VHH binders against o75319. Designs and how they scored, part 155

Target 1, 181 residues: o75319
Amino acid sequence: GNHIPERWKDYLPVGQRMPGTRFIAFKVPLQKSFEKKLAPEECFSPLDLFNKIREQNEELGLIIDLTYTQRYYKPEDLPETVPYLKIFTVGHQVPDDETIFKFKHAVNGFLKENKDNDKLIGVHCTHGLNRTGYLICRYLIDVEGVRPDDAIELFNRCRGHCLERQNYIEDLQNGPIRKNW
Below, E stands for the ipSAE of ESMFold2; O stands for the ipSAE of OpenDDE; V2 stands for 0.75 times the mean of E and O plus 0.25 times the DockQ between their complexes.

## First folded at step 10 (VHH)

Design K9 (framework vhh_4orz_3; at its last look DockQ between E and O 0.04; V2 from the best seeds 0.00; counts 0 for: pae O 5.7 > 2, placed apart)
Fold by OpenDDE, look of step 10:
Structure K9 (fold): chain B 181 residues (1-181), chain A 119 residues (1-119)
Amino acid sequence: as target 1 above (181 residues)
Amino acid sequence: EVQLVESGGGLVQAGGSLRLFCAASGFTFSDHSMAWLRQAPGKRREWVALITSGGETDYADSVKDRFTISRDNAKNTVSLQMNSLKPEDTAIYFCARQDWDYTEGFDYWGQGTQVTVSS
């Protein structure tokens, strides 16, 4: 149905670009059918997403959707020039190695193909926080060699909200490195 | 009809303990992850604790090592043991069912039970 996700209104629509990276996190945009259930200032559509990114003087080059549903918006709601990738990611549990690998592979592929520009990788789950933050941090830790606490702090600061899931935080801080191939 | 009914709230002094209960009905309880949420006056509702259908638990950092969530599938109940309570724990506490369609969301919750912690 068209129920607004729980706590969705509580989170900033779009974070800031993570300095030193091509990542930006945001909460799930909602298609027009949800607007009747929202105050005007609460609305956040795919169009609004791109407007907000533009206001930051940035450009999206890829959207990675980590939600475990397709009811929030359609890829057709996005500009044709921006690739859309769906990685179904279960919430409330640490993503499995396959999910992590898919995310890393997508990011690496994008970076390889987009060396000549500064377009961003937009990542979102429902709230653009826990799953999103975990996978971004996992990439920074495993691929870029960033210290876990630094990755988490960077994400939290840029997203404007802190990771909430203790199992994600614990895995990032103390868990093993996941394979990159 | 899905129903969640919270109980056990009250007034306690800082450092005290309280145990909340939630009675669930109208769905296959054992198939769903359950959670406790809370909302303080003038603040947004926040996630506190979660227990999966498999019995795995997780907690917000603010309550970790102080709160314990548990469930009894035979009785269709979820409990929240709250120890070492702080004034900042004052809120209405809600029992919530995890939504299958969006895993970070919840589709049902009760009317809530008031928890007040005095300094």
Scores: ipSAE 0.020, ipTM 0.256, lowest interface PAE 5.7, mean pLDDT 92
Fold by ESMFold2, look of step 10:
Structure K9 (fold): chain B 181 residues (1-181), chain A 119 residues (1-119)
Amino acid sequence: as target 1 above (181 residues)
Amino acid sequence: EVQLVESGGGLVQAGGSLRLFCAASGFTFSDHSMAWLRQAPGKRREWVALITSGGETDYADSVKDRFTISRDNAKNTVSLQMNSLKPEDTAIYFCARQDWDYTEGFDYWGQGTQVTVSS
């Protein structure tokens, strides 16, 4: 089984840096074994990710992987100098408070350790959209005090695709403030 | 409401064939990968076969070349043709939908249909 995730081809590989933040979102990179099922222009490998980030004149200082599986790529496929963190995040449901806390803790730790540089936090799930957008927006709302609609608009614009899961959107707009510690 | 309704199960002699059907409703069927899973007595539910929205198929090694998954987007159905059946194929078979955004697993499945293969 190295089938291409459903609709994965429909999404831009990498978004743009979100202004005023340290975030950049992208879809899951796929290791070489998947390329048999992809046209050359459809390929998006771990190496392609870093090349695209460099082309934007940016540098990744952390990758947060929200997927539930190791089948897409291995941490060993990344440069050893780039920190990697996996936070197993259930789909189709709003992430639970433990998952949200782990994400906030990882981001706050990164910002503290990297206050003297401008490196980015790369965040992805399978498509780099719904789970990724939810957790980034939840952080901006709860920690940075951004209004929900402004967080969602910023994410959508910089990712290049709009959040699609209504239960996520409704929770961001109308759900409770989540603990930061 | 998403609904998946399996049918076609039954008792069959080893070496025989059986065809399972799954009727799907409550979602845009053509947008989703669909799968068959099974649960034998005392075991966890395990993956058997998958068909993507584009018609690509994949199979567990234990059923490769004996089972064929297919879909009919006009009828919103998935079927599983099961040939050369063995007693170890005895299980409850479930039709499942893969979430299009969360492709690491399945978000809906039905009540299942029993397949019993006798020696």
Scores: ipSAE 0.483, ipTM 0.742, lowest interface PAE 1.9, mean pLDDT 92
ESMFold2 (binder alone), look of step 10: mean pLDDT 83; pTM 0.835

## First folded at step 12 (VHH)

Design L1 (framework vhh_4orz_3; at its last look DockQ between E and O 0.33; V2 from the best seeds 0.49)
Fold by ESMFold2, look of step 13:
Structure L1 (fold): chain B 181 residues (1-181), chain A 119 residues (1-119)
Amino acid sequence: as target 1 above (181 residues)
Amino acid sequence: EVQLVESGGGLVQAGGSLRLFCAASGFTFDYYSMAWLRQAPGKRREWVALITSGGETDYADSVKDRFTISRDNAKNTVSLQMNSLKPEDTAIYFCARQDWDYPEGFDYWGQGTQVTVSS
């Protein structure tokens, strides 16, 4: 059904652009069918997402949806001009190498095709925090050579919430560089 | 330590009823969505019913109108009333806690309780 994910209301809808990167993170937008149980100030639809991005003087050029479900909104709820990519990402455990590769491939492809603009990659899971933060940080560490603690600090500050899953944090800090690009 | 303990399973004839119970401990029960899943012999575990922290319920189509999930936050229990049972309802039934950050999945469940429906 269209029940609101637990704790979803507790998170800021959209973060800030991560300086020096093309990333912005947000929680999953919810299509109108979810709004029956939401106060007006709690709503965060696909339209609300784009309005908030525009208010930051930014523009999305790609949305990467990391949820392992299709129930929250449909791609047709997004502007046709913004590419959408679903990467089914299992949570709870550290994302597997196949998932990490798909994410890196999508980001690298976007950066190549968008080298002459400043559009952003929007990334979300359900809450826009743990799976989202892990994969963004994994990219920054493995591909951009960012130190793990610097990647984590940047994500936490710009998202407005800290990464919560300890096994993700430990893998980012202590795990090997992934060579699956 | 998070624990979920199911009870109330048994053998029943088709058309009969059973009520399953799940006792939860080791976490702040009121803050979590809880669910029942089941696994028939040789099949994958499947979702049956869910109840949110606020009491909203949702059901798989195969059990809708026959099963009722409920919770008692004062006693930290979840129950599943199963009416009009059919042989295809035969399975091990698991109580599960929805993952707080990965609502597509469950992070804890019990050992399960067997429900057998004879034709």
Scores: ipSAE 0.602, ipTM 0.806, lowest interface PAE 1.6, mean pLDDT 93
Fold by ESMFold2-Fast, scan of step 12:
Structure L1 (fold): chain B 181 residues (1-181), chain A 119 residues (1-119)
Amino acid sequence: as target 1 above (181 residues)
Amino acid sequence: EVQLVESGGGLVQAGGSLRLFCAASGFTFDYYSMAWLRQAPGKRREWVALITSGGETDYADSVKDRFTISRDNAKNTVSLQMNSLKPEDTAIYFCARQDWDYPEGFDYWGQGTQVTVSS
C-alpha cells in the first residue's frame, strides 16, 4: 500500500545528534510515490533526510533501517556513499536478543572503521521512536555503561519525542544487560 | 480496555453475500487503521482488507472487487461487505486494530466470527 503510516506526520522528521555519541534518530523517509498524499512542508524523502542532516552540520556514515517492511523507500534511493543496513525488527514486543546483537555488531563495526571521522549512525523505524529509541538506549546501557534513565532522557531530548512503549522503558530500566559479543 | 467484537458470520451458498461487523470500544477509534483477517482450517491467518483512519482502503488480491471494507466513526464500527462468496472464503474472520507504531502488525484482535460458504 501507498498509504501514509498512522501518526507519521505528528513526529519531527529528524532529531538532533545525541551528544557524546555517534547516533541520530529520524522517522522513516518516504519515496516520491507518497508525495501526492503530502503537503510540500510534510514531505520527507531520502533526499530531504540528507539535506536536513547537512543543515545541522552533520554527515551520515551509516543508515540502520529497523522497519519490518520495504514499502517506504528503496536502498537505491539513498546516496551510494552511505552504507544501508536492514535489521527487520518486530515491534510491539521488546526486540529479541538476536536483533539486539545484530544492532550492537553493526554499531561497533561502524565505530571501529570510522575512528578518524565524525560521521553519524542514522537509526530509524516507522516513527523513529520506540524500536529506534530502545535499540539506541540498549546499546548505550550495555556497551557504554550509561545509566538507563540517563540514556532514555538523552534519547527523548534529542529525538524531540518521548519513548511511549512502557514494556520497552521497563526493560531498559530493570531488564538484564545483554552480553552479546 | 480495548475490545473488538465481531458479528454477522453464518452459513451462505456460493455466490451469496454476508456483511460482517466489528464493534470497537476502549480506545479513540478514529485514530487507528482497522483490518479484517481470516483463518481457514489448517491454514495461517491471512490479511483480507484494511481501512486507514483517513478512509483509504486496501485489499488482498483474492478478495479485490468482491469485498468492501468501510467504517462508521460515530458508531465505532468497521464493516466488511462480502459479495460473490466462494467456498474458499470459508474461514473464521477476525477484526484487528493496526499498531500505529508498528504498522506491519496488529496489536488487538477480536475472537472471530465463522463464515461458511457451501458449494
Scores: ipSAE 0.764, ipTM 0.885, lowest interface PAE 0.7, mean pLDDT 94
Fold by OpenDDE, second read of step 13:
Structure L1 (fold): chain B 181 residues (1-181), chain A 119 residues (1-119)
Amino acid sequence: as target 1 above (181 residues)
Amino acid sequence: EVQLVESGGGLVQAGGSLRLFCAASGFTFDYYSMAWLRQAPGKRREWVALITSGGETDYADSVKDRFTISRDNAKNTVSLQMNSLKPEDTAIYFCARQDWDYPEGFDYWGQGTQVTVSS
């Protein structure tokens, strides 16, 4: 069934662009079938996502979906002009090296192809927080050479919520650098 | 540590009834949807019933109108009332915590309780 994810309502729908990056994080948008279970002000659809991004005077160039399920919305609900990438990422666990590499590869590919614009990489998991924050921070740390604490702080501030999972935080702060190839 | 402990299984004649219980601990119970699954010998595990944190219920077609799932958030328990049992309902029944960010939609389940329905 179309059940609202646990604690989904507790998180801001969309964060802010991370200064110095092309990243923006948001919680998973829900397709229309979920609206009957939500108050109007709680609704956050794929359409709402794009409206909110425009309100920030930004434009999405890529959406990376880290949820493990496909039940929340369909790629067809997105504009054809915005590519959609699914990276199935199990919750609660630190993403494995393959997942990390997939994410890095996608980001690098996007940046290579979008040097002539300022479109954003939209990243989301269920809440757009833990998995999303980890992979964004992992990229900043491993690829951009950002200090772990700076990356985490930047993400938290821009998302409007702090990374919650200690295993993610610890891995970012103290874990090994993952290979970029 | 998340724990799910099933009870209430047993041997029953066709047409009979059983009530299964699941005691949950180690997490905020009322945040999660809970489910019952079952696995018959030589068959894959299948979803039987689900109850959301808000109390909404869903059932597999094979058990609809015969089984009733309920929960008590004060006691951290999930129950499955099974009526009009059939031999094909024979299986190990598992209590499970739903999480769609895990394979098959569940991240934890108990050891199971055996339900045997004789013809």
Scores: ipSAE 0.506, ipTM 0.775, lowest interface PAE 0.9, mean pLDDT 94
ESMFold2 (binder alone), look of step 13: mean pLDDT 86; pTM 0.862
OpenDDE, look of step 13: ipSAE 0.484; ipTM 0.768

Design L10 (framework vhh_4orz_3; at its last look DockQ between E and O 0.46; V2 from the best seeds 0.00; counts 0 for: pae O 4.7 > 2)
Fold by ESMFold2, look of step 13:
Structure L10 (fold): chain B 181 residues (1-181), chain A 119 residues (1-119)
Amino acid sequence: as target 1 above (181 residues)
Amino acid sequence: EVQLVESGGGLVQAGGSLRLFCAASGFTFDTYSMAWLRQAPGKRREWVALITSGGETDYADSVKDRFTISRDNAKNTVSLQMNSLKPEDTAIYFCARQDWDYPEGFDYWGQGTQVTVSS
């Protein structure tokens, strides 16, 4: 149903652009049907997302939705001019190679097609933290050659919350580099 | 150690009622959504009912208006009142905890309790 995801209120809606990258992370926006269960100051709709991005003097060029559900909002709730990509990402466990590949493919495609602008890739899961942080950091490590602890620190600082799932952190720090496709 | 223990299953005739209980321990129960799932012979496990930490409920269409999920945060229990039982309700019923960061899934299940509804 229209139930607010557990702990969703505990997280900042939108982070800051990660310097030196095209990424910005946020928690899942919730469509109007969820707002009956929220105080006005707790609301974070698709419209609110875009207003907050504009307030940062940024523009979204792609939204990558990592949730394994379609209940939170519909893609038609987004401006038609912003591409939307769903990557069904199983949580709890470290994302599998297929999921990592899909994410890298989407990011690389965006960078090629948007080399002449400064638009951002918005990435979210439910809370915009663990699955989101893992895949962003995995990209930075595997594709951009960023040191694991530097990627994690950058994400944590810009998201405004630290990665929480220990198995994700351990895989980023000590796990194998996933070969670039 | 997270533990979920179901009870209350049994054999009933169609049209009858049963009440299932799930005793939870080893975690901060009142901060989690809890669910009942079931698995009939030869079928995949399916969702039946969910209750949020705040007490809001949701049901599969096949059980709506016949089943009622409830929780008692003081006793760390979830229950499922099952009325107007049908043979197709025959299954092993599992209590499950929703993953806090991955609400699309469950991170702990009980061993299950058998419910058999005879024609």
Scores: ipSAE 0.636, ipTM 0.819, lowest interface PAE 1.4, mean pLDDT 93
Fold by ESMFold2-Fast, scan of step 12:
Structure L10 (fold): chain B 181 residues (1-181), chain A 119 residues (1-119)
Amino acid sequence: as target 1 above (181 residues)
Amino acid sequence: EVQLVESGGGLVQAGGSLRLFCAASGFTFDTYSMAWLRQAPGKRREWVALITSGGETDYADSVKDRFTISRDNAKNTVSLQMNSLKPEDTAIYFCARQDWDYPEGFDYWGQGTQVTVSS
């Protein structure tokens, strides 16, 4: 399947770094085989991702891919110097505790290993919106003690698009804190 | 409010053809990818065909070159033309709407229509 995901063109390719954190969110990059289906201005390849991050004077140290597919791009399309982590995350429903724990573990490990630099953790699902925003906000709330509404507002502002899944928003605002699981 | 209703199933001899229809209502049909999946007795559901909002199509290897998915946005209908049917195609066929945000999954399903292919 080389078809472009529905609504993928509706979203900005890359957000801004979330101030006070190491997170940056973006939509899924599409490998070169998708480009014949896109206008030049619509292209967003793995190379384009790194160029856009560099244009913001930022540097990626880790990519966390939350999609439940490998059809959009291959890890080999990324620079060898940037670690890639796949966390197969089921959408629609709120991510389960195992998925949340895997995300938290990866983030904590990166931060511990990268104390002496300012490299970013890049996080994406298909649109860089709902699964991405949920897991970043869940981390900020549970691990860093950020108030839910503040975490959501920060994500929405920096991504340039608001979280749209009401069940995700509701869980972040009123759901239980997942303590280390 | 979202409803998907399948029709066109039936009994057919091996080598025959059937055309399935799915009538959609309760949402902006032309903005979603639509799919057909099937489930044979005692088996898991398997994906058969997909058509995007832009009209691109994709097929499972088992049905490629035999089945054709199409859509009619004016009538809010997705169709599956099934040619050169085999006994192995016997299954309940389901119409499904792809989740736009989680395109790896489907968020709404019809009740299904039975297709039986005799030897």
Scores: ipSAE 0.795, ipTM 0.893, lowest interface PAE 0.7, mean pLDDT 94
Fold by OpenDDE, second read of step 13:
Structure L10 (fold): chain B 181 residues (1-181), chain A 119 residues (1-119)
Amino acid sequence: as target 1 above (181 residues)
Amino acid sequence: EVQLVESGGGLVQAGGSLRLFCAASGFTFDTYSMAWLRQAPGKRREWVALITSGGETDYADSVKDRFTISRDNAKNTVSLQMNSLKPEDTAIYFCARQDWDYPEGFDYWGQGTQVTVSS
């Protein structure tokens, strides 16, 4: 089906690049079949995503999709020049070590292969907030050595919305560092 | 806290009818798709009927044209009208909230209500 996720309309479609990083977060773009359920100004398609990124004078080099479903859009809806990675991530609960590792591995691989450019890693879940924010922050904390509060603040500011899930916040602030390999 | 409370189950003869109710609380009801699931003894849980926030409905093939799902957003309720019941419909019926970010597509369901159809 093409049910619009709860509160999807309440979130900014695309955040800002996180300074000092290659990350940008956004909510899930919806394929054309969802448009009939949306006002024109509410629509946010894969095409709209790329237009908005361009408006920021940025370029996406990778999209990491953290949603657990595949019904929102198809990889074929994206430009062929931008690789797409799906990491099925269950909502509401702290991602497991495997998910965290997959995310870190993908990010590190991208950075290794894209040292000669400034393309961004686009990360999204449903709202581009909780799962997205957690994994980005987890990376910054575990790999880049950023203080948890600084990572969270940076993400929140750039996304334009604050992490909402207390379990995510607590894990970031007080949880153990996860292995990077 | 999300709560789903089912009611209306019971014993009925084959060919009979039952109407199940689910009272929902603890979340914005009208923004979620709701479903009825059922689990028979020794079998896996299966979805029976689904109704979107917009009122669109879908049914499992096994219950199509016999069951009708409906919702009342003002009362935060979802109902399942079951007609032409068969012994194979015997199961615990669960009201469930749909969430595509969870395995199986549902994140919450109630304790269930027993439906027994005798031959």
Scores: ipSAE 0.316, ipTM 0.672, lowest interface PAE 1.4, mean pLDDT 94
ESMFold2 (binder alone), look of step 13: mean pLDDT 85; pTM 0.852
OpenDDE, look of step 13: ipSAE 0.021; ipTM 0.365

Design L11 (framework vhh_4orz_3; at its last look DockQ between E and O 0.53; V2 from the best seeds 0.00; counts 0 for: pae E 7.7 > 2)
Fold by ESMFold2-Fast, scan of step 12:
Structure L11 (fold): chain B 181 residues (1-181), chain A 119 residues (1-119)
Amino acid sequence: as target 1 above (181 residues)
Amino acid sequence: EVQLVESGGGLVQAGGSLRLFCAASGFTFSYYSMAWLRQAPGKRREWVALITSGGETDYADSVKDRFTISRDNAKNTVSLQMNSLKPEDTAIYFCARQDWDYPEGFDYWGQGTQVTVSS
C-alpha cells in the first residue's frame, strides 16, 4: 500500500559523500502518493533527493536501489540522465554472495566509466542504513582494502546514523572477505 | 524472546464469522506493524492484512470489505475479524511481525491457527 515505512521519518534523508570514495547514502525517496501522509518538511521525493545532493555541491551519476519492492517510487520518477540500477536485496539476513557480486560489479563499472568526472554513486534501501551500509562497507573492505572498523566508522559518520543490525556489523568485522571478481 | 501466539481458529459454515487473536510478547509491540497471512493446503503463504504502528490498515483484494484487522497496544494483541466467510478462506492463519528495516518481509511468525469453512 501507500503507508509510510516504519521509522522512515526517524532518519536523515541524505547523508554526506563518504570522503575518499564516490558513495553517498540516503533513505528511500517516496513518490507523490505518500505526500498526504507527510508534513512539507518531511517530504523526500525523488526531486527532493536531487535538490539535496545539489545543495551539497555534488552530482549523482548512478542510483542503486536495494529495496525488495517497487511501491515507493518508479524509475521514471528520476531524471533520464541518471542511470538507475535495481538490486533486489533480501534484508534481515546478511546479503548473499550473488547480491554482493552484483553490487561490486555495478560500482566497478561506474568507476571505470566515470574516471574523468566526480559524479557520485547514490545507494539506498528503505532507511539507507543496514543493507546500504553493509554493501558499501563490504565494497570498501573487500575491494579497497579498508579496515572493517574504519569502513563502518566512515559510513556511520557520513550517513549520520549508525548501522543497527548486529549480524551485519559482525559479518563486516569478523566474516570472510568475499572474492567476487 | 519474541513470541506470537494465535487463537480463535475453528470450523464455521460459509457466510459465518470468526475472530482471530494474536498475543505478542518479548518486544515493544506498539513500535511494529503486524500482519496476518494464510496458507491453504498445497498453496504458498498469502498476505491477508496489515496494521501499522500508527493504526493504518491494508488488505488483500480477496478479503477487502469482509475482514478487519485491529490492535490493542495496552494488551499487546492484534486481531482479525472475519465476516462473510467462504470455503476459499480455509487455511492456517499466521500472525507475523513486519521487519521494520526490511518491511518487505516478516521477522517473526506464530505457529498458526486452523480456519475451516464448510460449504
Scores: ipSAE 0.779, ipTM 0.885, lowest interface PAE 0.7, mean pLDDT 94
Fold by ESMFold2, look of step 13:
Structure L11 (fold): chain B 181 residues (1-181), chain A 119 residues (1-119)
Amino acid sequence: as target 1 above (181 residues)
Amino acid sequence: EVQLVESGGGLVQAGGSLRLFCAASGFTFSYYSMAWLRQAPGKRREWVALITSGGETDYADSVKDRFTISRDNAKNTVSLQMNSLKPEDTAIYFCARQDWDYPEGFDYWGQGTQVTVSS
């Protein structure tokens, strides 16, 4: 069964590049088999993702997929020049330190390999909001030294939707200090 | 507190029918997809049927065309009509709520109701 994820239609497909960072957030693209249940203007495929990024005069250099499934689209539907990384991230609780470390490691590796270009890291979960926002903000806070409230405001503005899950927000603002290694 | 309470299980002869009910409380029922899962003795829990907040349904191949999931948002219930029952349908049946942030998973479960299908 290829049912449309709950509330997926309610979210903007792709946010804006977060200024001063290499991040852009988006909701999960849906492969062609899902389109039977969507109006043409509601479709958001892997190809649509790249077209929308190009419309912003940007280029993806890495996609980080935070979903716990492969049913939404296949990595083979992506251009060969765009690396794809899946980090299985549980959605009902604050990501554990191992998941946070994997995310930090992936971002740091990308920045090293792409220091001579301006390509973006695209990050998505199902809605491109709670898990995505948490891990991006956690990176900005722990690695870049951004104040928690500033990271959250930046993400919300650029995503076009505010973080919804209160336990994520509270952990970003008041949670334990995390190591980067 | 989120609660899911299943009912309607029992003993039924092969070829017979049974209707399961799940009463939901402690959350805004109409916002969530709901599911039935089952666990046969000595086996892993498997999904059976799903119904979205908008009423779209999906079924495991093993029960397609025999089982029907439905919901009543006024009563906060989800139901599973099971027809043409087979001995292999014997299991504990669980009502589950789809995770808000993780649509592939379920975050709350009922205690289950036993369905036993005899030859």
Scores: ipSAE 0.013, ipTM 0.444, lowest interface PAE 7.7, mean pLDDT 88
Fold by OpenDDE, second read of step 13:
Structure L11 (fold): chain B 181 residues (1-181), chain A 119 residues (1-119)
Amino acid sequence: as target 1 above (181 residues)
Amino acid sequence: EVQLVESGGGLVQAGGSLRLFCAASGFTFSYYSMAWLRQAPGKRREWVALITSGGETDYADSVKDRFTISRDNAKNTVSLQMNSLKPEDTAIYFCARQDWDYPEGFDYWGQGTQVTVSS
């Protein structure tokens, strides 16, 4: 069945653009089949995602989906003009080097190809918080040389929720830099 | 440390009933959907029933209308009432915590409890 992810309702649908970056984080949008399980004001579909982004006077240029399942929505539910990238990322544990590299590679590729615009990289996991926050922060730290605490603070503030998992926070603050190639 | 401990299994005649219990600890129980799975000898583990934190339930077709899953968030327990048991229900039954961000949709399960239904 199409059950709503646990605690999904507890998080803001969409965060704010992270100043100085092209990142915006949001929780997983749910396809229409989930609407019967939600109050109207709780609904957050792929269409709602794009509407909310537009309300912020922004435009998505890429969506990176970090969820481990494909049950929440289909790439076909997105506009054809916005590329979709799936990076299967297991929950709870710190992403492995391969996952980190895939994320960095995708981001760098996007930035290289989108120098002439200001489109955003939308990143989400289930709640758009822990895995999402970790990989965004990991990128800022490893690639852009941002201080770990500054990256975390920036993400938390813009997402409207704080990273919750201590293992992610600890790895960001004290873990080794991961290779960028 | 997450722990799931099953109990209530045993030997029962066909047509009989059993009630399984699972005691959960080491995590915020009310934040998770819980499930029962079972594995018969020589067969793959199969999903039996699921209950969300909100109390919504799902069942495998093979047990629908015979089994009832319930939970008590105050006691951190999930239960499986099994009625009209059949020999084909014989299996080790596992309590599991659901997480779709893990392979097969579950991240933790207990050691299991044996259920044997005799013809």
Scores: ipSAE 0.508, ipTM 0.779, lowest interface PAE 1.0, mean pLDDT 94
ESMFold2 (binder alone), look of step 13: mean pLDDT 86; pTM 0.867
OpenDDE, look of step 13: ipSAE 0.325; ipTM 0.679

